# VHH binders against q9y6x5: the designs that were tried, part 489

Target 1, 379 residues: q9y6x5
Amino acid sequence: LPPKLLLVSFDGFRADYLKNYEFPHLQNFIKEGVLVEHVKNVFITKTFPNHYSIVTGLYEESHGIVANSMYDAVTKKHFSDSNDKDPFWWNEAVPIWVTNQLQENRSSAAAMWPGTDVPIHDTISSYFMNYNSSVSFEERLNNITMWLNNSNPPVTFATLYWEEPDASGHKYGPEDKENMSRVLKKIDDLIGDLVQRLKMLGLWENLNVIITSDHGMTQCSQDRLINLDSCIDHSYYTLIDLSPVAAILPKINRTEVYNKLKNCSPHMNVYLKEDIPNRFYYQHNDRIQPIILVADEGWTIVLNESSQKLGDHGYDNSLPSMHPFLAAHGPAFHKGYKHSTINIVDIYPMMCHILGLKPHPNNGTFGHTKCLLVDQWCI
Short names: E, the ipSAE of ESMFold2; O, the ipSAE of OpenDDE; V2, 0.75 times the mean of E and O plus 0.25 times the DockQ between their complexes.

## First folded at step 24 (VHH)

Design un3 (framework vhh_8dlx_2; at its last read DockQ between E and O 0.95; V2 from the best seeds 0.90)
Fold by OpenDDE, fold request of step 25:
Structure un3 (fold): chain B 379 residues (1-379), chain A 121 residues (1-121)
Amino acid sequence: as target 1 above (379 residues)
Amino acid sequence: EVQLVESGGGVVQPGRSLRLSCAASGFTFSRYAMHWVRQAPGKGLEWIGNIYHDDETYYNPSLKSLVTISRDDSTNTLYLQMNSLRAEDTAIYYCARHIWGEARTAKFDYWGKGTLVTVSS
């Protein structure tokens, strides 16, 4: 039988939560599998871009999902959480579930992973749920496990997405120990439910399971605001994205807009598109706007308003607060092994290896994950 | 203070048309994308559509043929034109201000109090 892989994402699960809170179920999962303590995600550290990087192995400039809010100046199309179903935005890359279905006589399943309810390259996940935040984890899990057990061709790759602890992180801030403890306990309980369900169905020993996240969370404050309206009149530009990485589309001369913004705050870097640091791999895409503003960690860009958020993400991907973790269990993985760091794009070639798929060109390095895998030499 | 005030709701017969308005104040309206959503009795929140600063519109596919969203930046007003109303269109209709950069969390940062639309014979 072909190997099977379930990829699970708990949105906004900051890596150091594992050190600061108790996770009995997740720790048991890790004990019987592997842990990568820190996953360096892609810039910008937002939900859609990073989830797509996980399943493509590409930087954002390459797969084309460069933010949660995007604008294409040529077609004049907009992208957001409310309008994310147009294949136009996703077709610059091939996600692993499409590869899985096209390379082999196999099926893919998805419970609300970004992009899975969209036909990409005229291929949609064999089984999928339309995104609906009101659907319980249990229902998502039930569908995924049903598809894993009863599909023909068999489902060999499945994704499961959950919105927490990201939403709560935004609401409470990651430094709220009382509230976040409660939230994270619920997450651990869900992991317990996942493991129990897999055991009950006889899937646990044969299914490879990856539990990861797309980004972390940093503490925000009303005392750390950057007001763009204090620096430039709104008539001079169109705002495509705001905080913590603002995307600026000038309505006047770009240089003039840049000059008005470049010294707006000591806690914000302003880049012309061609001057964006190479380490971000965030330049070579038309969907990246002519000017971007990058706020320092914990600072919020606002438009003459306060912010209701006490936590946020999207900052420099080198910041530990932005990093998620990766845990895995199954026949492909060692037991009781811990690894310090990988890049989020490294997950894709690893998953391709596990599934026996030929990966598309990607930015990941398979060598970074070899120590996690039973069939590989660890140097 | 940001304020959104919906109006134009009421009782209408099936097959009729209705235009809702949303008056915005307390912010630079022309900069923001705006959304319409509705809440039917006993059901969850349903996204109807949005309009961006450049008048580009997006709709729920299930409602696209029945609704048109427009805006007047000179009066800070958002509109929802609904045609061929059905009983299932009975709901409280809300206008909401777009929030940048969010995904799978809060899509809007401000809401109106809503206006009730009742479609009945």
Scores: ipSAE 0.925, ipTM 0.966, lowest interface PAE 0.5, mean pLDDT 96
Fold by ESMFold2, fold request of step 25:
Structure un3 (fold): chain B 379 residues (1-379), chain A 121 residues (1-121)
Amino acid sequence: as target 1 above (379 residues)
Amino acid sequence: EVQLVESGGGVVQPGRSLRLSCAASGFTFSRYAMHWVRQAPGKGLEWIGNIYHDDETYYNPSLKSLVTISRDDSTNTLYLQMNSLRAEDTAIYYCARHIWGEARTAKFDYWGKGTLVTVSS
């Protein structure tokens, strides 16, 4: 009889899209459930790190997925979206689907959440799809609902990932009302389809559903470029990640590289690893490079080229433009409750509570989410 | 400005080998990871593998034993060696330039025009 949970992410869904665009289906979902208006995510505000923070409750330095692009000098391994399958990268934490399916009489299912097609600690989700961006939302939903409804042992935790509005946010920029309205309307229709499918299959009344995202999006411009090649010869360093947080591995004396970069632009902060602000919780992992460059909001770091993006993310996690939202519905959640903010790492202990799992050590605070839950005293 | 031009395609018999080339210009080739991608007729894009600036390579597991990627930074050239070709390897083969720090979105900022490989008896 364990409770069931479906965790859904729409990548790059900035929190204020909810108030600036129309979402009849999502607003109906919220009306019958709960809303957290702003979720403060983790630095850097990129896709892989924040998706892993949701499912581990850990800061990036603690779970080891510190960026979408990483390098390990000891093993000479590279990580990117194209080569993200080596468990080496993921094994510094235990995600919730692993913990869940190790319980008696439980399975986990996944439709493309980052990491779910990797055998983490030699354990892969009981049912999963290999990542393939050409697979439609409908096919992802069909697999998830089939697994939720027909598996033995039962699937009690499931995930579903969708690439929008992130892809369109990069392409058009978040301030392109015409194009973003069209994109967000399509996403709202997908949420309507999700709810209707769950109702038709008899899953809706006993399934807890969280709809959230990993980060927001800010407007970029060709007028806001930082050209690294104007400040330092490319032969002096190896570039591990570029924008808006560059990761710099010096080839020569680290202090000389730092000194050439520190005055490169007034719109970029340059940090030696030991000087990265404590509030970022982004220092204590070997995968964080000796020097990072952090562009101001809306600025793009380039290598003597124009930028093709009109929107981007990855900036300082204190920026409201980087924050997603969280909505939830189901037997564990109140109806019609709105909450102002939580930290993204708080989602993990809340999910563990809903599922009756003992959380691994983590950075989340269960108390921050108590007001969302019917079985908890609020205040 | 940035250009990628594939060559070396053609008609080949099953079981034979081919080497494809990608000539790069308009950027500092030696700094970038580079990728090979293919598209079989009527199918979606399939990632073959990549090579980083330090010659570290990663491959699609289904193709790993059949292909080798290499680079020559002195000639700005990316290579794909394909062995034991099968009819299923008939596709347009593209080289593509890596974008740092992208996930689950556009993974490459520049593509070649492609070179057709046809494997037939």
Scores: ipSAE 0.857, ipTM 0.937, lowest interface PAE 0.6, mean pLDDT 94
ESMFold2, look of step 24: ipSAE 0.808; ipTM 0.916
ESMFold2 (binder alone), look of step 24: mean pLDDT 83; pTM 0.839
OpenDDE, look of step 24: ipSAE 0.853; ipTM 0.933
ESMFold2, fold request of step 25: ipSAE 0.857, 0.842; ipTM 0.937, 0.931
ESMFold2 (binder alone), fold request of step 25: mean pLDDT 83, 83, 83; pTM 0.836, 0.837, 0.837
OpenDDE, fold request of step 25: ipSAE 0.921, 0.924; ipTM 0.964, 0.965
ESMFold2, last read: ipSAE 0.839, 0.855, 0.832; ipTM 0.930, 0.936, 0.927
ESMFold2 (binder alone), last read: mean pLDDT 82, 83, 83; pTM 0.834, 0.836, 0.836
OpenDDE, last read: ipSAE 0.920, 0.924, 0.920; ipTM 0.963, 0.965, 0.963

Design un4 (framework vhh_8dlx_2; at its last look DockQ between E and O 0.01; V2 from the best seeds 0.00; counts 0 for: pae O 10.3 > 2, placed apart)
Fold by ESMFold2, look of step 24:
Structure un4 (fold): chain B 379 residues (1-379), chain A 121 residues (1-121)
Amino acid sequence: as target 1 above (379 residues)
Amino acid sequence: EVQLVESGGGVVQPGRSLRLSCAASGFTFSRYAMHWVRQAPGKGLEWIGNIYEDDETYYNPSLKSLVTISRDDSTNTLYLQMNSLRAEDTAIYYCARDIWGEARTSKFDYWGKGTLVTVSS
């Protein structure tokens, strides 16, 4: 039987939630497998970019999903959560489910991971669900397990996406212990349900399972607003993305727009595209706008209005508040091993190794994950 | 204070057309993408489509041939034209304001109160 892998994301699961809240089911999963305590994600620390980085091993500038909101001036195409299905946006990389299902006697299944309902390079996941936030975790899991058990050619790579704790993290903020304890307990119960279902269906022994996330969450406040309209007239630019990384397309001379913005707030860095710090790996793609504004941790860029969010993400990827975790269990993984950190782009070459796939060119380093794997010498 | 007010709902016969309006106030309407969303009785929310500040439109594939979204920035008004109405188009219709850079469950920051459309023979 070929090796099988299930990749699970709980959106917005901040790494230090593991230390600050109780997770009996997730801790049992970790005890029988491996933990990476901090995963350094990619800039910008937003949902679509980081989910695509996990499955391509590429920085955002290389895979082309550079934000949740994008605009292409040549084609006049817009990208957002509501209109994300045009392959134009996704075709600058090849995600692992495409590579997997093009192998002989293999197929892929997907329950709502970003991009899996899009025909990328004319190839859509062999089994998939169109994105719909009203579909329960149980229904997503039931479809995935049915496909893992009952497909010919067999499903060898599957994905499962869940919107929490991101949605509640935005609503309450990560520091709201009462509400976040309730939310995170429900997440842990879902992890318990996942493991129980896999055991009952006879999948647990031969299935590798990765549980991870795309980013964390930081606390926001009405005391930490950057009013962009106080610094620049809105007629001088088109706003492509707002907060915490604003994307600015000048309508007048770029230097004039930059000069109006450069002293707007001490809590915001203003970058011409060529001056974006190299450590962000966020420069070499036409979808990155000529000027970006990067708010400091916990600051919100607004348009002369208050903000409704109490938590947010998208900030500098060096911030621990932006980092998720990774846990894994299965035949490929050691039991009871804890590792301090990897880069999120390292997950892709590790998954390719587990599945016996040749990785496409990518930014990950297989050596960073060798200590997680039974078939590798960790020294 | 941001406000969105839908109007133009009512009872219509199958096969007819109907135009809904959304009056916007309290913000610079011309810089925002705007959306139409509906909720049929006992069902979840269904995205209809949107229109960007440059008048570029996107539609739910299931509804694409049946609806047209337009805007008039001089009157701060969003429109939904619905053609060849069917019984399954019975729903409360909402307009909603986009907020950039949100994904999955945090897409819209302001909603109208909705206008009821009932399609019955």
Scores: ipSAE 0.775, ipTM 0.906, lowest interface PAE 1.0, mean pLDDT 94
Fold by OpenDDE, look of step 24:
Structure un4 (fold): chain B 379 residues (1-379), chain A 121 residues (1-121)
Amino acid sequence: as target 1 above (379 residues)
Amino acid sequence: EVQLVESGGGVVQPGRSLRLSCAASGFTFSRYAMHWVRQAPGKGLEWIGNIYEDDETYYNPSLKSLVTISRDDSTNTLYLQMNSLRAEDTAIYYCARDIWGEARTSKFDYWGKGTLVTVSS
């Protein structure tokens, strides 16, 4: 039987939640599988970019989804969470579900994973749900598991996306023990539902399941705001993305805009595009604007408006607070093994290996995940 | 790769003048404020002064009368002119790049290796 893989993302699941909160179902999942305690995600640490990195193995500059909000100066197109259906934005890379879908006797399924309801390279998953945040996890899970169980050609790769604990993290802040405990308990219960559903359908023993996330969450405060309006007139630039990494499109001379912003706050780094640190791998794409502002951890960039978020993400990808985790279970994975750290781009070559797919050129390192796999040597 | 290379240091007698240079490469030099900092033996870092991208200069008040900072954007070179050198001016002198344009050493993102100036009779 061809290998099957279900990739599950709980948005904004910070890695250290596993240490600070109880997860009976997830811990059981981990006990019977593997855990990567920390996954270094890609800069910027936002939802669309990182989810696309997981399924492409590419840095943001390479796959072209460089933020949740983008602007292309040549075509004058905009990208946002409410406007993400144009293949123009996604076609700079080939996600794994497309690769899988193009194989003989295989099909892909998706439940609201970013980019899965868009034809990429003229290919869309055989089974998918249009994104709708109002659709319950149960309904998403039911559809995914039904497709995994009854499809022809068989679904060999599926993805499942859920918006929590990200939404709650934004609302309450990750340090709110009372509210986050409640939220994370619900997440653990959903994991329990997932496992139970798979067992009921007889899929559990033969299905590879990866549970991961795209980013973490850091605590924000009304006392840690950077107001751009105090530094530069709004008429001098167009804001393409705001916080914690602002993308600035100057309407006047770039140097003048830069000079007005560079001293705006001691808690914000200002970069000309060509001076963006190499370690971010966030330079070589036309969709990256001429100037970016990067707020320090826990600081929020605002205009002459107040922010209501008590948690946020998108910061430096070296920050532990921005890191998600990865857990996995199935025939391809060891049982009871814990690993310290991988890069988020490493997930793609691993998934390709599990599915027997030839990976497209990518930035991942297969060697980083060998210890997780039963068919590999861990040296 | 960003590089800063100081030169012009050496042994000099008290009362003499010395001009240090800092050669910059790997970035758009004209867009950055640049600083001079020194470290005397057994002492901490001491900020000397800076020059902004618009050629505005600021100096440590204790050294203002003795130093002049300038830049040549056409050659990507930063200069430190020191006059009336004293024994206490013996130090390693560093140039540093500042993306903030402020006299905050913690925000300097690139430093040269430094050049030693020894003032001795």
Scores: ipSAE 0.007, ipTM 0.269, lowest interface PAE 10.3, mean pLDDT 94
ESMFold2 (binder alone), look of step 24: mean pLDDT 82; pTM 0.829

Design un5 (framework vhh_8dlx_2; at its last look DockQ between E and O 0.82; V2 from the best seeds 0.77)
Fold by OpenDDE, look of step 24:
Structure un5 (fold): chain B 379 residues (1-379), chain A 121 residues (1-121)
Amino acid sequence: as target 1 above (379 residues)
Amino acid sequence: EVQLVESGGGVVQPGRSLRLSCAASGFTFSRYAMHWVRQAPGKGLEWIGNIYEDDETYYNPSLKSLVTISRDDSTNTLYLQMNSLRAEDTAIYYCAREIWGEARTSKFDYWGKGTLVTVSS
């Protein structure tokens, strides 16, 4: 039987939640599989960019989804989650579900994973759900598992996406133990439902399942605000993205805009595009604006207003608070193995290996995940 | 204080047109992307469309042929023109302000109270 893989994302699941909260279902999942404790994600540490990095193995500058909000100055197009269905934004890369879908006797399925409801390179998953936040996890799970079980050609790759604990992290902040405990318990219960559903359908032993996330969450405060309006008049630039990484499109001379912003706050670094640190791999794309502002951890960039968020993400990808985890179970994976860290782009070549797909050129390193796989040598 | 106030709703016959307005105050309206969303009875929220600072518009594909969004920055007003109204267009219509950089959740930081549109013969 051809190998099958289900990729599940719980948005905004910070890695250290596993250490600070109880997850009986997830721990059982891990016990029978593998755990990567920390996954270093890509800069910026936002939802759309990182989810696309997972399925392409590329840094953001390479796959072209460089933020949740983007602007292309040449075409004058805007990108956001409300208008994310233009292939123009996604076609700079080939996600794994497209690669899989184009194989003989294979099909892909998706439940609301970013980019899955868009024809990319003129290919869309055979089965997919349009994004709708009102659709329950249960309904998403039911559709995914039905497709995995009954499709012809068989679904060999599937994605499942859920918005928590990100939404709650923003609302309560990651340090709110009372509220986050409640939220994370629900997440664990959903994992329990997932496992139970797979067992009931007879898929559990033969299906490879990866449970991961795109980013973490850091605590924010009303006492840690950076007001851009105090530094520069709004008529001098267009804002493309705001916090914690602002994307600035100057309406006047770039140097003048830069000079007005460079000393705006001691808790914010200001970069001309060509001066963005190499370690971010966030320079070589036209969709990156001429100036970016990067707030320090826990600081929020605002426009002469308060912020309602008590938690946020998007910060430096070297920060532990921004890191998700990865757990996996199935015939491709060891049982009871724990690994310290991988890069988020490493997931793609691993998934390609599991599915027997030839990977597109990518930034991942297959060697980083060999120890997770039963068919590989691990020294 | 940021405030959004929808108006123009009411009872209208099928096939007719209706124009909704959203009056914005308490912030620099011209700097923000604005959205229209609606909620039909017993259904979830449905995104209608948005307009950016540079007047670029995007629409729900299911509604694109029936709606037009515009804005007047001089009066801080957002508009939704609806044509050929159907019974299924009955809903509370909301305007909302977009916050940058969010995805899937918490994309809007401010909402109006909504205006009811009832399409009935």
Scores: ipSAE 0.782, ipTM 0.901, lowest interface PAE 0.7, mean pLDDT 95
Fold by ESMFold2, look of step 24:
Structure un5 (fold): chain B 379 residues (1-379), chain A 121 residues (1-121)
Amino acid sequence: as target 1 above (379 residues)
Amino acid sequence: EVQLVESGGGVVQPGRSLRLSCAASGFTFSRYAMHWVRQAPGKGLEWIGNIYEDDETYYNPSLKSLVTISRDDSTNTLYLQMNSLRAEDTAIYYCAREIWGEARTSKFDYWGKGTLVTVSS
């Protein structure tokens, strides 16, 4: 029987929510499996880049999805959530579901993980749902479990994506205990439904399940705004992305644009592309713009407007508030083991090992995750 | 106060064309990507397409040959041209302003109230 893996993401699930809120169903899942308390994600700490990093093992500069908003001046192509289907953007890497389903007697299934409804290298997930935020978690789960249980060739790798707690984190902020408690209880109920459905279908004992996320969330405030229009005339640049990391394509001399911005706010760092800190691994791709502005945690860059967001992400990936967690259960994983931290790029080579796939060249380190796995000597 | 106001809806016969307008006020219209979205009776929201600040347009593939989006930044007006209208194009049509750099969460921060288009013989 080939090994099977279900990869689940709850978007914007900050690691310390596990300590600060009650999760009876998730804690039972962890008790029978493994927990990684913090996953250090990639900068920029945004949805599309980090979901693609999980499934490719690559930093953003290598896989080419460098932000949620991108622009190619040569082709005049735009990338955004509403316009994410052009394989041009995705083809700089090979995600794990493509590698998996090209193996003999294997297929892949997807319920709305970013990129799974795109024909990357002319290959789309064998079974997939087109992205539609109106589709309930239960319908996504029903499709995934149907495909896992009834497909020929068998589905050996499946993905499941859910928009919470990210959507509510933006709306309420992570410090709104009343609203976030309600939101996180509902997510825990969904995890309970997931586990119960897998048990009822006879999948639970032989399916490996990873529950993880792409990033966390930090509190924002109307007292922490950086008005970009007060620092620079909008005619001097093209704005590609705004907050908390602004992407600036100068229309005039780059040094003049930099000089207008460098003292704009003490709560914002301004980088020429060549001066972006090496620890970000965010430099060597043409999609990264010549100047980026990186707001301090909890600060919002605005265009002479107030902000409706009470929580946000995208900040420096060294910030604990930006880190998700990873939990896993199944025959490949130890039971009752807790691990402190891994890098988000480490998830890919671990998944390849579990599935018996040869990983593409990547930035992950298998040794960082081997203590999670029953077939590996930890030290 | 940001406002988006659609107009140009009404009853139209199958096979005809119709142009909808969206008047924008309370913000610098020329700096934002703008979208058209529709909702047929008893159905969910269906994205029609968008137009960026540089006039580049993208469309729902199922509608691509039937619609054209344009903008006039001098009058702060977004347009939707629809051709060869069919009964299934009966819907409330909304314009919406894109939030910068969001994915898989709220895509739009402001919506119009919508204009009803009824395609009926």
Scores: ipSAE 0.711, ipTM 0.880, lowest interface PAE 1.2, mean pLDDT 93
ESMFold2 (binder alone), look of step 24: mean pLDDT 84; pTM 0.847

